# Designs tried in a protein design chat: VHH binders against Large ribosomal subunit protein uL24 (rplX). Part 13

Target 1, 123 residues: Large ribosomal subunit protein uL24 (rplX), of Solibacter usitatus (q01wa3)
Amino acid sequence: MAIAKRKPAEPVRIELKKEDTVKVLTGRDKGKEGRVLAVNRETGKVLVEHVMMIKRHTRPNPGKQIKGGIAERESPINASNVLIVCPGCHKAVRIAHHIDKIAGGKARRTRVCRKCGQTLDRK
Key: E = the ipSAE of ESMFold2; O = the ipSAE of OpenDDE; V2 = 0.75 times the mean of E and O plus 0.25 times the DockQ between their complexes.

## First folded at step 9 (VHH; framework vhh_7zox_3)

Design u4 (from t3 with Y106W; at its last look DockQ between E and O 0.01; V2 from the best seeds 0.00; counts 0 for: pae E 18.2 > 2, placed apart)
Fold by OpenDDE, look of step 9:
Structure u4 (fold): chain B 123 residues (1-123), chain A 123 residues (1-123)
Amino acid sequence: as target 1 above (123 residues)
Amino acid sequence: DVQLVESGGGLVQPGGSLRLSCVASGFTFSSYAMGWVRQAPGKGLEWVSDISSGGSTYYADSVKGRFAISRDNAKNTLYLQMNRLKPEDTAVYYCAKDSYTNPTGWTEVFDYAGQGTQVTVSS
């Protein structure tokens, strides 16, 4: 069987963002690091580059006489099964938050590394 | 946990018929598109047929007019009626689940597949 399987998990609140680097904590790809390609907040899942590779089905389009096909592509994994890799300390870490003030007196919630305190948000 | 269990395969003579079944569990079956793929000896996976959550059906040219995909949401079961079977249809047939909950029934990725059921067409 060439299609990868994963264990379903309950949706969780996702603090990850697209382009984050994450490390897989469990499963066949445990220990692998990759870039977050997509976040699905409804399902609580993320796509991680080169993680959980499966056969992707290209849907046929009968109206255009396009045949379906199969290609290899990443499949979603539960966000709880990955940790962000801190760009500062380079460790897989949990995300903390710091409240910052921004222009105009507005409060901004910034992601920070629980280990080294470095901001995880991109500028 | 998501589980897909195929059945109905076997040995049949050319021109014969088989009906495959796939019983799904561990997810809301009616919310996902489902499909059949097959792998012949020495070949890669080949798309066979899909059915959307809404019941729209699609077929590979190689099986069009001979195979019919259907589903019974009340029974969480996917079917593949195979008629006028040919030796070229010999393969392991896999039931596959769409990766996403999609009201339109398509996401173009399969994240789960069953163990497969062997179909052998030979005189």
Scores: ipSAE 0.007, ipTM 0.254, lowest interface PAE 9.9, mean pLDDT 84
Fold by ESMFold2, look of step 9:
Structure u4 (fold): chain B 123 residues (1-123), chain A 123 residues (1-123)
Amino acid sequence: as target 1 above (123 residues)
Amino acid sequence: DVQLVESGGGLVQPGGSLRLSCVASGFTFSSYAMGWVRQAPGKGLEWVSDISSGGSTYYADSVKGRFAISRDNAKNTLYLQMNRLKPEDTAVYYCAKDSYTNPTGWTEVFDYAGQGTQVTVSS
């Protein structure tokens, strides 16, 4: 059973984890789905596979055997611009939380799908 | 070690009132948000209410207007005044400690819960 609390009007803590599938909500990549490759909690940004691709030019350096060229890599986007895709109901959803008492003196919060209640945490 | 000791539960008739207490030790009580969660027979945990270190209060929709959370920092004690009790309020009530200090107090995470006090609403 999922237990949720209403948040005040403050920045949302990053609830996304590496390997979550997310859907982009805004910008040039709106509607794309991709795997979270990295989460940077200090900047509030995430890297999403194939999202916000940028071209990076590498200058030649024959002394280090570096051939010049153009490579494409993901660039960070704000975590607020994506939603997790539930593996159970396959919809982009907001994250709800389930609170369990694990041991005397402890209560554990886990991520669940707000729509269908399936766990979003992996094994 | 963190300890939370709940008391004040009992058997009451529908429409009755109870006041729960939770005595805390092992941490600086006044610095943490505190809350109540409950577990009905055969059910998972349900968030009931919390209160910030600064005194802001929040309630689940099912208890708004009937329950009042409060704290006495001088006595390291958290309270829950429960009025107009319904059979649906029957549960073990747990006092819970937040893992994060926040003057506005609204948070999604509890670190610890006590052993609980039984509230039964029936004739």
Scores: ipSAE 0.000, ipTM 0.093, lowest interface PAE 18.2, mean pLDDT 75
ESMFold2 (binder alone), look of step 9: mean pLDDT 81; pTM 0.828

Design u5 (from t3 with T104E; at its last look DockQ between E and O 0.01; V2 from the best seeds 0.00; counts 0 for: pae E 17.1 > 2, placed apart)
Fold by ESMFold2, look of step 9:
Structure u5 (fold): chain B 123 residues (1-123), chain A 123 residues (1-123)
Amino acid sequence: as target 1 above (123 residues)
Amino acid sequence: DVQLVESGGGLVQPGGSLRLSCVASGFTFSSYAMGWVRQAPGKGLEWVSDISSGGSTYYADSVKGRFAISRDNAKNTLYLQMNRLKPEDTAVYYCAKDSYTNPEGYTEVFDYAGQGTQVTVSS
């Protein structure tokens, strides 16, 4: 009988960044594209603009005269369920890395499209 | 006892900026989503923003792009950076604690709020 092991506590490595355009690969929003609004490296999840929309209810606090309400907002989706959309070839692609040399002998690692080689680190 | 102490309010001119702080105690701050609600003179409470225990952020449409919520779990402190302030932002701002420990990045209800800090935007 197998005994489950506790998963190691490591920061989740997510190559996605805020403002990346991503395409949803599965679930209710499969095929939608949207901008990454937030990346949660502790949970491995991202917020994508207009994806997984939910209504949230805010409970009143009678002692502080805080009344409740309802708002629509995005809910988190696993980062594994999206791919970045390359701004150059407009396809959902996996991220590759390139080492650039810069003045002064320093090097930087940049994200590039695995398919067309376009940089993904444009601001 | 749960305590939430807001500070950083004041008088600012339209277009100005202000940063609110909320120091929390009496609960495990890092386990709960936190939020900001506000109450304009003569009005009910309005949800402004919340942030999950994992750092995912959410905003009401009226403040999106102008306000930024953040948290520092090491200092048990919630922040609200308010930029491009408008007269319509005039209100008492309350820091609020979620009743639900959901690391997925959303709140369903707030069960505690502080005493509030006044923000006045006027020429």
Scores: ipSAE 0.000, ipTM 0.131, lowest interface PAE 17.1, mean pLDDT 76
Fold by OpenDDE, look of step 9:
Structure u5 (fold): chain B 123 residues (1-123), chain A 123 residues (1-123)
Amino acid sequence: as target 1 above (123 residues)
Amino acid sequence: DVQLVESGGGLVQPGGSLRLSCVASGFTFSSYAMGWVRQAPGKGLEWVSDISSGGSTYYADSVKGRFAISRDNAKNTLYLQMNRLKPEDTAVYYCAKDSYTNPEGYTEVFDYAGQGTQVTVSS
């Protein structure tokens, strides 16, 4: 009996990038802001600095000079639970996109603030 | 040379359906994410949908639940099924090629786009 391959869940589009500043919208860390440390597009989660801190056992890694023990580390949070903080208006905002050119030419999709229109992409 | 040729546009009544096609040539179609963008009269370019080389689909909020992007790699063809069309969907629709081979990534740069196909939704 061929095991029916479960239809993969529709991936959630994450428009956040590493080094973005985000604000947490829900949970124990609601209201906290932090820098995005990592984006996992497969799981739909982001790692945010000082957000969702947990105690984690760390294996010693001499190559990275990591001592073994219990360390506090950030844990991933769902990307839907954070908003980017606009560097212009300093508000937690949704991301819009601007496309410069089309019709046979190169086009760049730029992230912009939905509130103030400022570009969110770092030059 | 990279070529993208859109077709399938036309005039439809609100609530109607259209299926757009885009035939690609001049590159390894299966290796690249593809997408649709549109430009309504007097408005800027708007991202509509994209599909990764791995088949992950993403949609703008404005079209989510109504539009479906798909691809046939054997035919080098990108599709956009548009259902429950609204007057607000009136635009020129462009097929666009991602600049990078990213199986699951976010499309940030389009290096090629077609000439577009007109979609008009009107009573």
Scores: ipSAE 0.122, ipTM 0.517, lowest interface PAE 1.6, mean pLDDT 86
ESMFold2 (binder alone), look of step 9: mean pLDDT 81; pTM 0.832

Design u6 (from t3 with K64E T107M; at its last look DockQ between E and O 0.47; V2 from the best seeds 0.50)
Fold by OpenDDE, look of step 12:
Structure u6 (fold): chain B 123 residues (1-123), chain A 123 residues (1-123)
Amino acid sequence: as target 1 above (123 residues)
Amino acid sequence: DVQLVESGGGLVQPGGSLRLSCVASGFTFSSYAMGWVRQAPGKGLEWVSDISSGGSTYYADSVEGRFAISRDNAKNTLYLQMNRLKPEDTAVYYCAKDSYTNPTGYMEVFDYAGQGTQVTVSS
């Protein structure tokens, strides 16, 4: 019986970026805030600092300065379960967008807070 | 020189559908994120949708669930399937190219070199 090869998963929309501050909306870490460490658009998940912590056995790797033993590390959370925290109003908000024309026939799309209009993008 | 040629616009009744195309030349199409922006009468430029080089899709809230962006790298062509059109969708639609080759999945800075295609939704 030929096991049907699963089509590779289509990349998922994620507007979060590394270094964003997000708030967890659901689960054991509900209400917790943390910095986005990584974004995976293939799985639709993000790594958030100190969120979804799990105990993992790590093999020593002196070349990478990794000590062996049991270490706690973050595990991925679904991007839909977090909201960006606005640096202006300090609320968990949805992302809006503003477009400005810039020099050279180009335009810039900026993420902005839907509540207070503060830019969410870092310069 | 970068060229973007939009087509597929027209007059349609509310609830109708249109499919826009953008043929690109003058650059390695498959290496860049691509997108659509629009400008309605008396309004500023508005972001509609973009697609990364890896295939990740993003949509403005106003078009989410109604529009579908796609690309054919073999044909150097970007598409926008517009369904359930509303009068508010009336605008000139422009094809946009990411200004950078690094696939971020988010077009922060982009060029729009096309003349645009008029979409009119009216009873």
Scores: ipSAE 0.538, ipTM 0.776, lowest interface PAE 0.8, mean pLDDT 89
Fold by ESMFold2, look of step 12:
Structure u6 (fold): chain B 123 residues (1-123), chain A 123 residues (1-123)
Amino acid sequence: as target 1 above (123 residues)
Amino acid sequence: DVQLVESGGGLVQPGGSLRLSCVASGFTFSSYAMGWVRQAPGKGLEWVSDISSGGSTYYADSVEGRFAISRDNAKNTLYLQMNRLKPEDTAVYYCAKDSYTNPTGYMEVFDYAGQGTQVTVSS
């Protein structure tokens, strides 16, 4: 449908990544935890598994073996309304950073739990 | 080839100020996020600040409000204004170049190929 026209001129910085577990901080789904399914840096929003569920009509297509009906799917939520859940200490935490040197005079910045220091970057 | 030349470091008293410069060459400066990382004696690299190609600035919690990053694309020069310096700011400061033209401005992999410039804050 309609896309908001007030998005930033450059992508919004979001430190969350696909597959992170996050906790919803406010709103109807406050307290729910779910997996990040997608990150939209143009809008500053994320899709979180089982959060902000809406019903969507799926049109029947017997030729493609699509029966049709009403299906549920996630809708976007502001990234500012969630916190990452640390897999080590099991708490919603702020993100800190660690830098590792790598070959060729390069370095990699990775995300770590501010509370316990465990890496938040998963395989 | 990529060249980063840092300058502007020195010995200052707590509460003092310094302005660091980094002259860059060998790449299209305006297309890359740039930043500063530092290494205190006996410690690993620590992210300090970065600035996107579009001019958005970001700071580590430890320096926010005291440091100001800026860039002059016409002069291929990155700056770091450091105010209200503290002993814990003592480090070698390196200019950092995003390894990719990342539209998000988030420097995950970066080059820190310069010699760095020493900042020493001691009373």
Scores: ipSAE 0.477, ipTM 0.781, lowest interface PAE 1.2, mean pLDDT 86
ESMFold2, look of step 9: ipSAE 0.442; ipTM 0.763
ESMFold2 (binder alone), look of step 9: mean pLDDT 82; pTM 0.837
OpenDDE, look of step 9: ipSAE 0.428; ipTM 0.722
ESMFold2, look of step 11: ipSAE 0.450; ipTM 0.772
ESMFold2 (binder alone), look of step 11: mean pLDDT 82; pTM 0.830
OpenDDE, look of step 11: ipSAE 0.385; ipTM 0.701
ESMFold2 (binder alone), look of step 12: mean pLDDT 81; pTM 0.827

## First folded at step 11 (VHH; framework vhh_7zox_3)

Design w1 (from u6 with M107F; at its last look DockQ between E and O 0.85; V2 from the best seeds 0.00; counts 0 for: pae O 4.2 > 2)
Fold by ESMFold2, look of step 11:
Structure w1 (fold): chain B 123 residues (1-123), chain A 123 residues (1-123)
Amino acid sequence: as target 1 above (123 residues)
Amino acid sequence: DVQLVESGGGLVQPGGSLRLSCVASGFTFSSYAMGWVRQAPGKGLEWVSDISSGGSTYYADSVEGRFAISRDNAKNTLYLQMNRLKPEDTAVYYCAKDSYTNPTGYFEVFDYAGQGTQVTVSS
């Protein structure tokens, strides 16, 4: 074949995970903290609870069992515009990493607070 | 089964350069993120760098700007170009294979099956 194939654009790497607490660094919500509700790796954006609130008119769609109405919903923001808040030192911090050996000749890279070293991974 | 063979280590003076290689077999190399981890004397494993199956690169803060990870999928080979080496870079360097295919490019759970290659930066 004379035409090279290219794979689809790779998902954006985002160190943030659902349920992280983050602090908004820029924009109208600068300084707000909130819980990450979703991470979209195709767009590089996150939804943060109570951040970038907008009104949405949802039209009724009985075929999909959608009743419609007006709701306030979070809108996506770039992951680069937030920092994780360390549950231990309560500061917005950069993420560092720790490696733990686990069963089966494997290891796991986990997220830790760059300032205090506390784990940022839940559970 | 999975085999990872590291090479290219050696003794260098501070400020020097080395290029590490890792020849892989026993799995579909192009489908997995690959990385480098290192272990300094008396310390645990430390994540250094990883590269996604699509070629996106990521670095620990301590090496960013000095190290460059790359891969050659046709040769099943992973590389680490190390420049401006410091005594703190002294370690055994292991080639690491993501344990799972992952379209997000995460490098979280990994295998480090090789003997490693010793890098010594004398001061």
Scores: ipSAE 0.515, ipTM 0.789, lowest interface PAE 1.3, mean pLDDT 86
Fold by OpenDDE, look of step 11:
Structure w1 (fold): chain B 123 residues (1-123), chain A 123 residues (1-123)
Amino acid sequence: as target 1 above (123 residues)
Amino acid sequence: DVQLVESGGGLVQPGGSLRLSCVASGFTFSSYAMGWVRQAPGKGLEWVSDISSGGSTYYADSVEGRFAISRDNAKNTLYLQMNRLKPEDTAVYYCAKDSYTNPTGYFEVFDYAGQGTQVTVSS
């Protein structure tokens, strides 16, 4: 009986983007702010600078000039456990959206601060 | 040519219900995220809801718990069940096509919209 290949889990919508500043809401690093380094929509997690730091053993790879040793690196945190820090009001806020008309009959959804209305998207 | 045709709008009393439909043609419907946007008198376009190609649904806070988006890929039709309607829901509702076959399901940009259907909620 061919086990029906599980349809790949639909990626989780994450409205955070790389280079966003976020504040951690829970866990060991609660209250810390950091820049989003990476977004993984498959796992629903984000990598935040200096958040969830773990020690990682790195095997030496001479071919890649990687020295073996213990390196401290960020580990992914659930996107739901962070809020974006608005560059305008400097508060941790939820993201709202504004629909902007663009050229060619297209429209774009722009992220805005729910508190002060400032756009969170970098032009 | 891409075509989106909305229907189902009308006049209802507060607390009433409507079901909007959008029939799509001219593209592979099942491959795209679809969504609803609305424009109230004197206001800009507002995102209402979207559904990914995989069926993941997302809602604006203003309609969460009251509206339900769905799709029938066999019929190339998008639906919006609108319950517990409020006067502030009065708007022209537009069916929108995602610009991209985005595997992330993020409905960020749409390139086509229908003519719209008027929804009026008033006592």
Scores: ipSAE 0.030, ipTM 0.413, lowest interface PAE 4.2, mean pLDDT 85
ESMFold2 (binder alone), look of step 11: mean pLDDT 82; pTM 0.837

Design w2 (from u6 with M107L V109I; at its last look DockQ between E and O 0.83; V2 from the best seeds 0.44)
Fold by ESMFold2, look of step 11:
Structure w2 (fold): chain B 123 residues (1-123), chain A 123 residues (1-123)
Amino acid sequence: as target 1 above (123 residues)
Amino acid sequence: DVQLVESGGGLVQPGGSLRLSCVASGFTFSSYAMGWVRQAPGKGLEWVSDISSGGSTYYADSVEGRFAISRDNAKNTLYLQMNRLKPEDTAVYYCAKDSYTNPTGYLEIFDYAGQGTQVTVSS
């Protein structure tokens, strides 16, 4: 087994979550804002709605009722190339953290806007 | 029940070092992310550091480069090596256990059940 020789990959820590609005900081889509569609902690990448669009060609397959064609879809972008947009102050911001005590001797570390303090966590 | 026993605090001069320990019991230690939070006089809880079940480490900006979190799964023990201590590091330090095996790879909801260990940095 290869794992006995190499250490298993550790998930990449990503502070972003699905449904966050983010702003692209670099590259051809710099300045675009979009919704996070997926977070891949194995690769350190995210899918952002309407960002890094690519075309995929689907070959015709009459046996599966596939006519073929071109579909556009998002491709992954490094999570480090985006910044969350605060829903309260509407700026692309760094994430800070707040700790709230909750029932049962537990606490919750939540994401807050570094600029205005508004919560970035939903539900 | 989850038990977290912190130790290793004390009085040190600015620039000094301390190593905190947290002995854990009542759960499968190796399956959970662990961390440290602290409470300075008159302040709320502040996140300091966490370490994933796989050993990846993360730090608050205020301690990055000065503190090192580690774990020894064979001894069910979490450590925090604190170097170049500053007066603003003065606090009660609590060991934190992830409440769940969190798929995000970092502490989000956590238990801080111990009594804490006092760290005082003063001339």
Scores: ipSAE 0.383, ipTM 0.726, lowest interface PAE 1.9, mean pLDDT 85
Fold by OpenDDE, look of step 11:
Structure w2 (fold): chain B 123 residues (1-123), chain A 123 residues (1-123)
Amino acid sequence: as target 1 above (123 residues)
Amino acid sequence: DVQLVESGGGLVQPGGSLRLSCVASGFTFSSYAMGWVRQAPGKGLEWVSDISSGGSTYYADSVEGRFAISRDNAKNTLYLQMNRLKPEDTAVYYCAKDSYTNPTGYLEIFDYAGQGTQVTVSS
C-alpha cells in the first residue's frame, strides 16, 4: 500500500520577521516587548527574546562539549499573540502593506505601520 | 517569456459582482504564489490579494470578506471573485506573479506583465 505522500503542510502566513520588535498581547508575559529571534511558519509560532522563558535540562554530552545543566531558554509563542512595535510611532500595531515599484517591471510589497505609515521593513 | 493576461473586468453597479481571470504562461504556474494588485485613478498600486502555491489565501483589509482569490493550476489560471463591489474598488486590476519561489510561499516581490483589466463600479 503506497503510503500516500502527505502533502506538505501549508505554511502558516506570518508577517513577522526576525529582528522585529513585538509586544505580547496575552498570557504570562502580556505587555512584554522583545525581539523576534526566530519565525516558524510551519507551526505558526515565533521565538521572542526573554518571552515564554522555560527551564530546559540539558544532558551532558562530552563529545559535543555540552556541559549538562539547567538552562533557561525562550519557548515559542503563537504569532497571533504578538504585535509588531512600530519603530516610528512605538506602538503595537497591525501590519499593513504598501507596494513599491522596483526596476524591471517588478513591484515589492512592503510592510508598513497601519497607524503612522512608516515602513517596518529594514532596508 | 512570462505572460499574464487579465480579463473579466467591466462596469457594474455598487453591490454588484465580477469575476476576474488571469491566464498565465511561460512559467510553472503551480510553483508560484500569485496575486492581484490594483491601481485606481490618481493613486498608486495597491495590493489586493494573494494565494500561495499551496492555496493559502490572504486579503487586504479593504477587500476582506468581499473578494475571494482562487487558482486552477490545471488551467494556469488565477481568479478573483469580487462581490459587494464599491465605488472605491474602481481600478485597473493586474495579475501578479511571485518573482521567486521563496521559502515562505507567499507573494512578496512580484512581476506583473499583463495589460490589466478595468473594473468600474458606478451607479
Scores: ipSAE 0.235, ipTM 0.586, lowest interface PAE 1.8, mean pLDDT 87
ESMFold2 (binder alone), look of step 11: mean pLDDT 82; pTM 0.836

Design w3 (at its last look DockQ between E and O 0.71; V2 from the best seeds 0.43)
Fold by OpenDDE, look of step 11:
Structure w3 (fold): chain B 123 residues (1-123), chain A 122 residues (1-122)
Amino acid sequence: as target 1 above (123 residues)
Amino acid sequence: DVQLVESGGGLVQPGGSLRLSCVASGFTFSSYAMGWVRQAPGKGLEWVSDISSGGSTYYADSVEGRFAISRDNAKNTLYLQMNRLKPEDTAVYYCAKDSYNPTGYMEVFDYAGQGTQVTVSS
């Protein structure tokens, strides 16, 4: 019986990007702002700097010069639980989109602040 | 050659409905995200909606809850069901092909059709 290779689940659309500044909307870290460290489209989660910190016990690995101990690390938060902080108006906002032509005759959808219209994409 | 041919536009009263179609050719339709953009008179291009190759849909806030994007890969056709149309929806609507994005969602498009005029007026 040919195990039908399940088509890999389509990744979750996340409009956030690495290095975005986001504000947490819910949970123990509500109101906290941090930089997006990673985006996981498979899980729909983002890693935000200093958000959802957990203690992880690291086993010592002398071969890799890893000292054993308890290290605190960020844990992923659902992307829906954060909003991007606009670099223009400094508010937590929803993302809107603008289409601009780019070099090569292509058009690009650009992220913009829904409140002030500031581009959220880094040049 | 990539071709996108839009149809279904027209004149409707506010609150009315239209269904746009876009027939694609010249590429493997099912492999690409597709979308709709529009240009109102005197305004720039506005993103309306897109649909991934897998069928995930995304909408601009301005049309969310009123418009529905869909696709028929067997027919190489993209659709936009537009309900509860408003005067501000008046624009030329263009079908757009994603420039292959590994994420599967449209961020950049490289082809558009000739467009179809949608006019919402009392």
Scores: ipSAE 0.275, ipTM 0.617, lowest interface PAE 1.6, mean pLDDT 87
Fold by ESMFold2, look of step 11:
Structure w3 (fold): chain B 123 residues (1-123), chain A 122 residues (1-122)
Amino acid sequence: as target 1 above (123 residues)
Amino acid sequence: DVQLVESGGGLVQPGGSLRLSCVASGFTFSSYAMGWVRQAPGKGLEWVSDISSGGSTYYADSVEGRFAISRDNAKNTLYLQMNRLKPEDTAVYYCAKDSYNPTGYMEVFDYAGQGTQVTVSS
C-alpha cells in the first residue's frame, strides 16, 4: 500500500502589492490607512506602515553597532483584513482586473478599482 | 514554440453547459499556471479563470460557482467546464499560459491559440 504523496506547499494568493495604500477592516487598528511595506505569501500576511505596532526590546551589541533600546515595528496582519484604497476615488475597494495586450503574443492582467475603473498598478 | 489549441465551443441556450479543452505543446505543461481569458464582441480581453501548477483554482467574480477549471497533466490538456451559461458569457475563449514559472500565479501570459467561440443565445 503506497503512502499518498504530499504536494509542495503553494504560496497564498495575495492581490496586494508593496506600496499599495490599504485600509484596515478589523482589529485594534480598524479604520487606519497605511502603505503596504511587505507581502508574505507563505503566511498570507502583510506589513502595513504604522499598523499593528509592537515594542521590541533590543539589547546592546557593540560588535554589530547596535546600541540597544526599545523600538517600534509593524507586526503582520492577515491580507484578508485590509482593502486597497483607490487613489482616484479615495475609497477602500475590491480589486477588479483589466487585460492589456503586450508585444510577442502576450498579455498582462492588471488591477483596477472595481468602483471607478482606475488602475491600481503603477506601471 | 508554445502552441495552444482550444476546442469545445458552440451554440448553446441560456442555462446550458459546455466543456472547453486546450491541448498544449512546446513547453513543460505541468510546470506552469494555466488559465482562460475571453473576448466578447467589440470588447477587450477579460480574465476568466486560472489554475496553478499545484492545482489551486481561481475565478473571476462573474463566473465563480458556474465554471470549473481543471487540468490533466498526462494529456497536456486544460479544461473549462461552463455551467448555467448566460448570454453575457458569449465570447471567444482563449487558453492562456503563464509566461514565467514563478509560484503559480499568472499576471503575464501567452494566449497563442485561435480561441474557440462560445455563443449563448436563444
Scores: ipSAE 0.392, ipTM 0.726, lowest interface PAE 1.9, mean pLDDT 85
ESMFold2 (binder alone), look of step 11: mean pLDDT 81; pTM 0.828

